# Ledger of designs, part 47: VHH binders against EKC/KEOPS complex subunit cgi121 (cgi121)

Target 1, 174 residues: EKC/KEOPS complex subunit cgi121 (cgi121), of Schizosaccharomyces pombe (q9p7j3)
Amino acid sequence: MILPLFPETQVHVFVYENVSNCAAIHEQLISQNPIYDYAFLDAATILYKKQVYSAIIRALEDRRDEQMKTKTIHSEVILSLSPKTEISSAFRQFSMTKKSKNIVVVKIDSKLTEEEEFERLDKLVEGNRVEFSDEELQKLIDFKVLKKNYKLDPSTLENPLASILSSIALRGYS

## First folded at step 2 (VHH)

Design p76 (from p69 with L100Y F101L P102F Y103P S104L T105S D106T R108K; framework vhh_5c3l_4)
Fold by ESMFold2-Fast, scan of step 2:
Structure p76 (fold): chain B 174 residues (1-174), chain A 121 residues (1-121)
Amino acid sequence: as target 1 above (174 residues)
Amino acid sequence: QVQLQESGGGLVQPGGSLRLSCAASGFTFSSYAMSWVRQAPGKGLEVVSDISWGGGSTTYADSVKGRFTISRDNAKNTLYLQMNSLKPEDTAVYYCAKGYLFPLSTEKDYRGPGTQVTVSS
């Protein structure tokens, strides 16, 4: 993807469902293994493609302005998803955990093509890749987690989730 | 609660200038990238310019590069578009929008009501 504000920055986003090795991935992230230099997000926290892109843009702005609060651009993406600036809280809210089942993976400034990154991630992630789309993300979101993380109030225009949550809850068996 | 109010549009002759303003409220303005978008009569939406939340990075559509300048004043929660060397092709309703818009967003609710710019030939 090319971002108008950062046209030279390569961005790849991948979505995996039914991941069986999240505990192993989490251990590699804690060990700071450079092979795992990606933003690994819990898909339960992501409802929109625009949510992810907004966080990426903010992280890139912080890097450009020499205002990054974390060590890597990928950790800055995770921080940027949080409405608060507290690093530990942001990671608890949005990072994948040992218990995660579905994940969103962001790679910025890759030296590899999207296809090569996919092949590499396919070796690291034991799960099924799905399309990065609002439709697929909606299948993986946990609305209770989303509501808690963003303190959503259906009366606010910035939080248009009440109608979606109501529609999903009332759709019945399909 | 997001409210965006554009102003500064009007009728100008080719070669003239206008300065558009967008007053933002209901959100933390300094935390969001902002865009100017326009819609000419009978045409689709065109993203004119984007600016980062801190104002350090800007982009422009090829159609306006060198003529338009986007800026912001985070202390006043205001976004600006300085339009110079206006052409008849710049005739459009101009909208202030919260956030990024590329690829072109279909979410109209994130923009203000717009301000009309008419460049007479």
Scores: ipSAE 0.000, ipTM 0.115, lowest interface PAE 17.3, mean pLDDT 78

Design p77 (framework vhh_7yz9_2)
Fold by ESMFold2-Fast, scan of step 2:
Structure p77 (fold): chain B 174 residues (1-174), chain A 121 residues (1-121)
Amino acid sequence: as target 1 above (174 residues)
Amino acid sequence: QWQLVESGGGLVQAGGSLRLSCTASGSIFSIYAMGWYRQTAGNEREWVAFITWGGSTTYADSVKGRFTISRDNAKNTVYLQMNSLKPEDTAVYYCAAGLFPYSTDERYDYWGQGTPVTVSS
């Protein structure tokens, strides 16, 4: 994918369902194994493609402006999904856990082709790759998790897109 | 922990050939890009060649047409075939493995200890 404001930045997003090795992946992330330098998100927290893209754009803007609050662009994407600028809270809310079953994986600044990234991730993730689409994401979302993470009331939960995107774009301005 | 072990260096006359090998420990070798660098005394390390997991290759202008990089993923090994060697190719050659190789400013995750190559005139 080419982003209009960041045309030279390579972005790849992958979705896996029925992942059996999340505990092993989580241990690699804790040990800071550079092979696993991706944003590993729990798919239970992601409802729309635009939600992921908005977080990526915000992270890239923060990097451009020298305002990143985390060590890597991938951890900045995880932070950027949160309605508040608080690192530990964002990771608890959106990151993959040992018990996750479905995940969204984001790669930024890859020097590999998309095909090469597919090959490597298929070796790291023991699950079924599905299309990154709103339709597939809607099968994996947990609406109770979404409501809690974005503090949605029942009226906004019926049509949450605008509220979610506003939360990502306007975090820290309150 | 990954370790790279180089072999195949030595003394050769100008116009001769050598093949360097680099064997990596670890089950994730097949998804890494592999590269070769060289260093002469008093100079910075100079990038020579790299190969992606899928087999795409890039070469420094100084070695283009003379050196060939290849890999055998089943053996966790990368090779550098050096032909038409010149005295200016004399250096210690280093194998490197990394996720994101850049031909101009390489950032590799793992490095070998180096293997010396001397080309006599």
Scores: ipSAE 0.000, ipTM 0.134, lowest interface PAE 15.2, mean pLDDT 81

Design p78 (framework vhh_7yz9_2)
Fold by ESMFold2-Fast, scan of step 2:
Structure p78 (fold): chain B 174 residues (1-174), chain A 120 residues (1-120)
Amino acid sequence: as target 1 above (174 residues)
Amino acid sequence: QWQLVESGGGLVQAGGSLRLSCTASGSIFSIYAMGWYRQTAGNEREWVAFITWGGSTTYADSVKGRFTISRDNAKNTVYLQMNSLKPEDTAVYYCARRLFPYSGTLEDYWGQGTPVTVSS
């Protein structure tokens, strides 16, 4: 995928359900293994495609402006999903954990095609690929987690998109 | 409800300048990318420029180097500074709210439009 505001930046987003090796992936992420240079998100926290794209755009803006708070563009995507400025809080809220079962994986600046990234990720992730679509994401979301992460009340939880996007756009302005 | 009110259009000679303004009104507290579109009679709507909440900008090739989009988030206002105007820039200019700048289409039009006429 090519973003109009960042036309030179290649973006790929993948969704896996019923992942059995999240603990193994998590160990590779904390060891900073370069093979795992992706943003690995817990699908329990993602309700819309637009939520992911908003975080990607915010991360790319921060990189362009030399305002990244984390070491990689992929960790910056994870931070950008959070309404808070605290890196540890953002990772606790949105990053996959040893207990995760469904994940969303983001790759930025890939030199590979989408098909080649699928082949690569299928070697790392033991789960079932599904389409990156609002329909598939809505099967995997945990509304208790979403409510907690974005501090939503019941009225906003019925139509949370605008609130979530505002939270992402205002990250760092608390 | 979120309404956009455009102003600043008018008649100007080729080579001249105009500054368009778009002010958001209502009780909305959501942050959106904002843009300018233009339309001439009998033609499709053409996007001109976008600006994200954070200030990232993108311009159509036809206006790049001549137009500058900016915003004042404290005043809920978006501006389009148009320099070195050409007769081909004659159009009705619309302020648009976009959910995301990467969307292939305009999400919403909320303005009444402001006409710009550039005489040769």
Scores: ipSAE 0.000, ipTM 0.119, lowest interface PAE 18.4, mean pLDDT 79

Design p79 (framework vhh_7yz9_2)
Fold by ESMFold2-Fast, scan of step 2:
Structure p79 (fold): chain B 174 residues (1-174), chain A 120 residues (1-120)
Amino acid sequence: as target 1 above (174 residues)
Amino acid sequence: QWQLVESGGGLVQAGGSLRLSCTASGSIFSIYAMGWYRQTAGNEREWVAFITWGGSTTYADSVKGRFTISRDNAKNTVYLQMNSLKPEDTAVYYCAAKILPFYSTGEDYWGQGTPVTVSS
């Protein structure tokens, strides 16, 4: 994928359902194994493709402006999904956990093709690949988690896109 | 583009020292374990040393205590410092980038090799 503001940045997004080895992946992430240098998100927290893209754009803006608050661009994507600038709360809200079942995986700055990244991730993730699409994401979302993370009232849950994107874009200015 | 370029090979006397360098292109350096292998004519390629992104190192028994692997992440370069060289260390040395250390995968990347000759 090409982003209009960052046309030279390679971005790949993958979705896996029914993942059986999240505990093993989580241990590798805690140990900071460079093989696992991706943003591993809990799919229960992601409703739209635009939600992920907005977080990626925000992370890339912060990197461009030398304003990153975390160690890597991938951890900055996780932070950027949160309406708050608190690192620990963002990771609790959006990052994959040992108990996750469905995940969204983001790779930034890959020099590998999408096919090569799939081959790598197939070795790391024990689950079923699905299309990165709003339809597939809406099968995996947990609306209770989404409501809690973005502090949505029941009326906004009917069409939450604008509220979610506003929360991501206005992080630190609200 | 995934390219590993080795340098620093050559001829040394037994007991001497040599430092090999390997520079990696692009973002592959940040996500791979980097290592060195060596091969002599008629023999299988032999693992020598690995270093992870965080700097954790491991060495083959044949070189432990004599060789040191290090990396400079800002320069996308991995080094092999070879001390107390023996004639048995004579080989072509290959730089490797591996997604899984100690396992062969379709995503392993290799340099072209640099010859090291240790004379007695």
Scores: ipSAE 0.000, ipTM 0.081, lowest interface PAE 21.7, mean pLDDT 80

Design p8 (framework vhh_6qgx_2)
Fold by ESMFold2-Fast, scan of step 2:
Structure p8 (fold): chain B 174 residues (1-174), chain A 123 residues (1-123)
Amino acid sequence: as target 1 above (174 residues)
Amino acid sequence: QVQLVESGGGLVQAGGSLRLSCAASGRTFSSYAMAWFRRAPGKEREFVAAISWSGGSTFYTDSVKGRFTISRDHAKNTVSLQMNSLRPEDTAVYYCAAGYFPLSTDESAYDYWGQGTRVTVSA
């Protein structure tokens, strides 16, 4: 995928359901193993493709402006999903855990094609790849988690897209 | 209730050594990065060193690289900072901090903080 404001930045997004080895992946992520240099998100927290794209764009803007708060662009994507600039809270809310079953995986600055990244991830993730689409994401979302993470009230829960995107775009700014 | 308690501070002469310890109570920090920050009189808090949850990765500010070593013991729920070749400019209150899981030099990454232990290095 090509982003309008970052046309030279290569971005790949993958969705896996029924992942059986999340505990092993989680241990590699916390150890900062460079083989696992991806943003591994809990699919229970992601409702829309635009939600993921907005976080990626925000992370790339922060990198461009030398304002990253985390050590990697992939960690910055996870932070950027949060409505607040509190790094620890963002990771508890959005990153995959040992108990996750469905995940969204983001790769930025890949030197590989989408197909080559898939072959690489197929060796790391024990699950079934599905299409990165709103339809597939809506099968994996947990609305209780979404409501908690974005502080959604009952009036916004039926159409939360605008609230989510505004939270991501305006994170930490007055 | 979660608490981090620092110990090991004191007065030393330049070129001396101190070992700071941080004991965590109220919960296990098995998925948490641990860090040391310091604040000299009249200055902002600054990053010193951090260690990943597994202990497999460490990060140090440039002024302490080669002199300080951070380590952790999961069984004892502690993190330690071995400070060698101390300099008068290392004089500060040293704080232990814990944050969920990425290594970061930013204070905002850390949810839990100790009350600090004072280190004074005489010329």
Scores: ipSAE 0.052, ipTM 0.517, lowest interface PAE 7.0, mean pLDDT 86

Design p80 (framework vhh_7yz9_2)
Fold by ESMFold2-Fast, scan of step 2:
Structure p80 (fold): chain B 174 residues (1-174), chain A 120 residues (1-120)
Amino acid sequence: as target 1 above (174 residues)
Amino acid sequence: QWQLVESGGGLVQAGGSLRLSCTASGSIFSIYAMGWYRQTAGNEREWVAFITWGGSTTYADSVKGRFTISRDNAKNTVYLQMNSLKPEDTAVYYCTAGLFPYRSLTSDYWGQGTPVTVSS
């Protein structure tokens, strides 16, 4: 995927359901194994493709402006999903856990094609790959988690897209 | 917050050994994982070795079999035993620490760095 504001940046997003090895992946992430240099998100927290893209764009803007709060672009994506600038809260709320069952995986600045990344990730993730689409994401979302993470007003819960995107874009300025 | 202090760097001849130490002090919270990165002039920072609170270890292919990471949880200290050193191991070595519940490649804390020079 090419982003209009960052046309030289390669972005790949993958969705896996029924993942059985999240505990093993989590151990690799804690060990800082560079093979796992991806943003691993809990799919229970992601409702729309635009939600992921907005976090990616915000992270890339912060990198461009030398304002990153974390050490990698992938951890910056995780932070950028949060309505607050508190790193520990963002990772607790959005990152994959040992008990996650469905995940969204983001790769930025890949040296591999999308096809090659699919092959690599399919070896690391023991789950079923599905299309990165709003339809598939809506099968995996947990609305209670979404509501808590973005502090959504009950009146906006039926169409939360604008509130979510505003929370991501205005993080740290509200 | 945590402060990381490295020691043990210096000059050594090829084939020699060095032992790096890093002690963490400050916070009342236990450190989940500690490790080492290195940076050579003109190159990106490279992961070397990592050890979790439970003692699980991982190593970069370039150091596997030559370097050994260990820790003393009671002292919040991590060690890197470097054997069979090569000129290509010349770098500034950085200690890093991560706290539960972080689930990314983000390092929570970094040391100042300790230089290691391996002569031919």
Scores: ipSAE 0.000, ipTM 0.212, lowest interface PAE 13.0, mean pLDDT 81

Design p81 (framework vhh_7yz9_2)
Fold by ESMFold2-Fast, scan of step 2:
Structure p81 (fold): chain B 174 residues (1-174), chain A 120 residues (1-120)
Amino acid sequence: as target 1 above (174 residues)
Amino acid sequence: QWQLVESGGGLVQAGGSLRLSCTASGSIFSIYAMGWYRQTAGNEREWVAFITWGGSTTYADSVKGRFTISRDNAKNTVYLQMNSLKPEDTAVYYCAAGFLPYSRTEYDYWGQGTPVTVSS
């Protein structure tokens, strides 16, 4: 995907279901192994493609404006999914855990083609690749987790997209 | 439901200026990127400019340096300031709101269009 505001920035998003080695991946992320320089998200927290893209665009805007709150663009994507700027809370809410079964993986500034990134990730992730689509994401979402993370009430639950995108795009705005 | 309302079009002489306005209802102003497209007789709609919710702007090569897109958060309004107008800028101008403004098919909302005619 090419973003018009960031035409030189290569962005890839991958979805894996039935991942059996989340504990091993989590250990590599905690040790900050550079081979794992991706945003690893728990798919239980992602309902729409636009949710992920909104977080990516927000993170890239913060990097452009020298306003990043985290050390890497990938951790900034994770923070950007949260309605608040509390780093620890964002990671607890959206990052994959040892118990995750399905994950969404984001790569920014890739020098590789999408196919080459798949080859690389397939060596790291023991799971089944699925299409990055609203249909596939909606099979993996945990609606209880989504409701809690975005503080959705009954009226918002009928159309959560606008509330979710507003939380991501307008975080910290008055 | 959500709506975009455009105003400010009209007839102007070459070299003149016009300011188009687009007022967005509800949360679409704050959530989506806002853009301007135009359509000339016999041609497809073409992208002119867009502005993100963060205020970042991008322009088509044909209008760079002449047009400026801006937003007023208090008024839920996006503006297109058009300077040094040329006859080839004659078109119906559409305001659009969407997440991925690089494609007309990615826009979620469209205005009704406002005509701009530039006489030589």
Scores: ipSAE 0.006, ipTM 0.354, lowest interface PAE 9.8, mean pLDDT 83

Design p82 (framework vhh_7yz9_2)
Fold by ESMFold2-Fast, scan of step 2:
Structure p82 (fold): chain B 174 residues (1-174), chain A 120 residues (1-120)
Amino acid sequence: as target 1 above (174 residues)
Amino acid sequence: QWQLVESGGGLVQAGGSLRLSCTASGSIFSIYAMGWYRQTAGNEREWVAFITWGGSTTYADSVKGRFTISRDNAKNTVYLQMNSLKPEDTAVYYCVADLFPYTLSRGDYWGQGTPVTVSS
């Protein structure tokens, strides 16, 4: 994928449902195995494609401006999903856990082609790949988790997009 | 009360060795990557080493080959064996329990810190 604000940056986003090896992936992530250099998100926290893209754009802006708060662009994506600049909280709120069943995976700056990245990631994740679309994401979201993470009231939960995007774009300002 | 308690710091001559230990309470030790950060005078905390529950390790380039992190799961303790110490290793060393050791942030749980001074 090409982002208009960052046309030189390659971005790939994958969605997997019914993943059986989240505990194994989690262990590899905390050991910093470079083969697992991706942002692994719990799909229970993601409602819209725009939510993921907004976090990616924010992370890329922070990298461009030399203001990253985490070691990698992928961890910066996870932080950028949070309305607060509190790294441990962001990871607890949005990252995949050993008990996750559905995940969203982001790859930035791959030196591999999109096809090669697809083949590689399909070997790492034991689950069913589905389309990265609002329709598929809406099947995997947990609205209680979403409400808690973005502090939404019941009326906002009916149309949360603007509130979510505002929270991501204004991270650290409100 | 949840806590991480460091010990083993002190004064040592360049080229010497020191072993730091960190004892963790309860479930902190089992579900988190355990590690060490250090803070030198006038600088922010920097990551030194991490170890997963399974024993996989990673090290900052500045200490790789000289420091060894290990854990004793039966004692809820993490160790940092520091060999071939240099004056540049002088810092306050902090034990941390962190969900994701690849972040630059402070972990969920921090110890009180133990000072290490390397002279020569």
Scores: ipSAE 0.000, ipTM 0.158, lowest interface PAE 13.0, mean pLDDT 80

Design p83 (framework vhh_7yz9_2)
Fold by ESMFold2-Fast, scan of step 2:
Structure p83 (fold): chain B 174 residues (1-174), chain A 120 residues (1-120)
Amino acid sequence: as target 1 above (174 residues)
Amino acid sequence: QWQLVESGGGLVQAGGSLRLSCTASGSIFSIYAMGWYRQTAGNEREWVAFITWGGSTTYADSVKGRFTISRDNAKNTVYLQMNSLKPEDTAVYYCARGYLFPSTLDREYWGQGTPVTVSS
């Protein structure tokens, strides 16, 4: 996908269900293996496509403005999902863990096509790829995790999207 | 600027034990994943152990069962307890921020190192 505000930036988002090798992937991430240069998110934390895109846009804005808080654009996406600018909290809230079963994978600045990135990820991820769609995401979400991460009130449960997007937008001062 | 300071290295006999410490100081806002690496003369740095923000640990096969990584978040300190030391454990040991901000080449996220010599 091409983002209107960042037309030179290639963005690919992949969703995998029933991943059996999350512990192995997590080990590669902590060992700093550059082959795994993606944002690996726990699908239990993602309800909407717009949630992911809002975090990507915020990360790209912070990179453009030389205000990134983290080392890589992919780490900045993970931070940008959080309602706060606390790096360790964001990673605990949204990153894939050894116990994850369903994941969302984001690639920014790819020089490869979506299909080529899929071929690379298919070698790394032992799971079933599904469509990046609100319908598929809603099958994988954990509402208890979502409510905790975004501090959702019962009054906002009918429309959590607006609250989530506001939380991402209001990470800091204008 | 955030700095990592390692300590606890020294000379020890084979079969002995050492405890390394790494204390973070400076103005960082959050707790990071932390790790230990080691380097011998002429070789690249190899990872030894990592501990995540949540306390999950992983170890290189060469040290599993002998080394234990732990952290004290109140003191901003990471420890490496090294038991049953072998001559091949002789290296300079480095503390680093883990995969969240890591680069083997990034000086900002590496400490100065603490040397460990194991004799037999």
Scores: ipSAE 0.000, ipTM 0.123, lowest interface PAE 17.0, mean pLDDT 79

Design p84 (framework vhh_7yz9_2)
Fold by ESMFold2-Fast, scan of step 2:
Structure p84 (fold): chain B 174 residues (1-174), chain A 120 residues (1-120)
Amino acid sequence: as target 1 above (174 residues)
Amino acid sequence: QWQLVESGGGLVQAGGSLRLSCTASGSIFSIYAMGWYRQTAGNEREWVAFITWGGSTTYADSVKGRFTISRDNAKNTVYLQMNSLKPEDTAVYYCAAEILFPYSGKTDYWGQGTPVTVSS
């Protein structure tokens, strides 16, 4: 996808299901291994492509405006998914854990082509790559997690897109 | 700015114990690996122990079996329990926070340091 406000920014999003090595990936992230410089999200928290793109756009806007709350653009994407500006809460809500099974991986400002990122990431992630589409994300979402993260009531849970996007856009406001 | 505040340093006899504490400003604690470094006069800061936000621990060989790092996420505090102290452990101890993602080998936040003196 081309981001009209950020035409020079390369954005790649990958989805993996049935990942068996999340604990190993998590330890690499904790050790700050630069080869793992991605935003690793738990797919249980992501329902729509627009949800991910809204968080990316918000993170890029915060970087442009010198308003980032975290040290990396990838950490800022994770924060931007949260309706709050509380960093620790956002990471607990949206980032992958040792127990995650399905993940969404975001790469911004890659030095590599999309194909090269695929090659690298397929070696790091022991799982099955699937299309980044609303259809595939819908198979991986946990609605109980989604409801808790965005404070959705039963009436909004049937069509939560507007509520989710509003929460991301109004992060840090009301 | 996020801040780390150390406490618990002091003078102790060889073979004794001390417990260092480091309290972090709210949200910083939960997403960062927290650790301890120490520095002796005229030397670079030396890594001592780290604990990830998930609780995994790593120790320098010089302190394995004697020091234990732990964290209390409810209190935004990391601890270093130092047992069987030796005169060689005399140093200023620094709390450190390192983000789990990019900047491998780069400490993001430092405490002000707390001195530990071990008498022979």
Scores: ipSAE 0.000, ipTM 0.125, lowest interface PAE 15.0, mean pLDDT 81

Design p9 (framework vhh_6qgx_2)
Fold by ESMFold2-Fast, scan of step 2:
Structure p9 (fold): chain B 174 residues (1-174), chain A 123 residues (1-123)
Amino acid sequence: as target 1 above (174 residues)
Amino acid sequence: QVQLVESGGGLVQAGGSLRLSCAASGRTFSSYAMAWFRRAPGKEREFVAAISWSGGSTFYTDSVKGRFTISRDHAKNTVSLQMNSLRPEDTAVYYCAAGLYPWSTDEGSYDYWGQGTRVTVSA
């Protein structure tokens, strides 16, 4: 996807279901293996394509303005999904864990095409690829997790898009 | 929720300036990207300018770059379009629009619209 405000930035988003090697991937992320330089998100926390794009745009704005709070653009995407500016909380809320089953993977500044990144990720991730679409994301979401992460009430939970996007946009606003 | 009301339109001669304002009400205004669109007589609505929720990012259509400036004031819940070096081709009804991330040049990305304010530029 090309973002009008960041036309030179290549962005790819991938979705995997039924991932069996999340513990192995998590160990690679902890060891900071450069092969795993992606944002690995728990799909239980992602309901909409716009949710992911909003976090990406926020992270790119922070990078442009030299206001990143984390070491990489990919970790900044994870932070940007959280309604709060606290890094460890954001990672606990949105990052893939050893027990994750479905994941969303974001790559920014790729030198590869989307298909080439998929081929590369298919070697790292032991799971089934699915389309990055609202329909597929709705099959993987955990509404209890979503409600907790964004502090949603029952009426908001029926159509949470505006609340989620507002939470991402207002993070760290001063 | 957000409600938008435009003001500042009018008649001006070529080379002149106008400042359009859009007043938004609702406690979610600070989370919205804001944009200006326009519709000339007999033509479809077209994108003019957009500003991100923070005010840190702006995007303009090529025909107005360097002449128009979009800005916002979070304390007053307003977005403005400063229009300089106006041309007869800028004659149109100007609409204020608000939408949540991600923002776009497409009308479909905007959830709330004002009624429009008319700008006429005489040769």
Scores: ipSAE 0.006, ipTM 0.396, lowest interface PAE 9.4, mean pLDDT 84

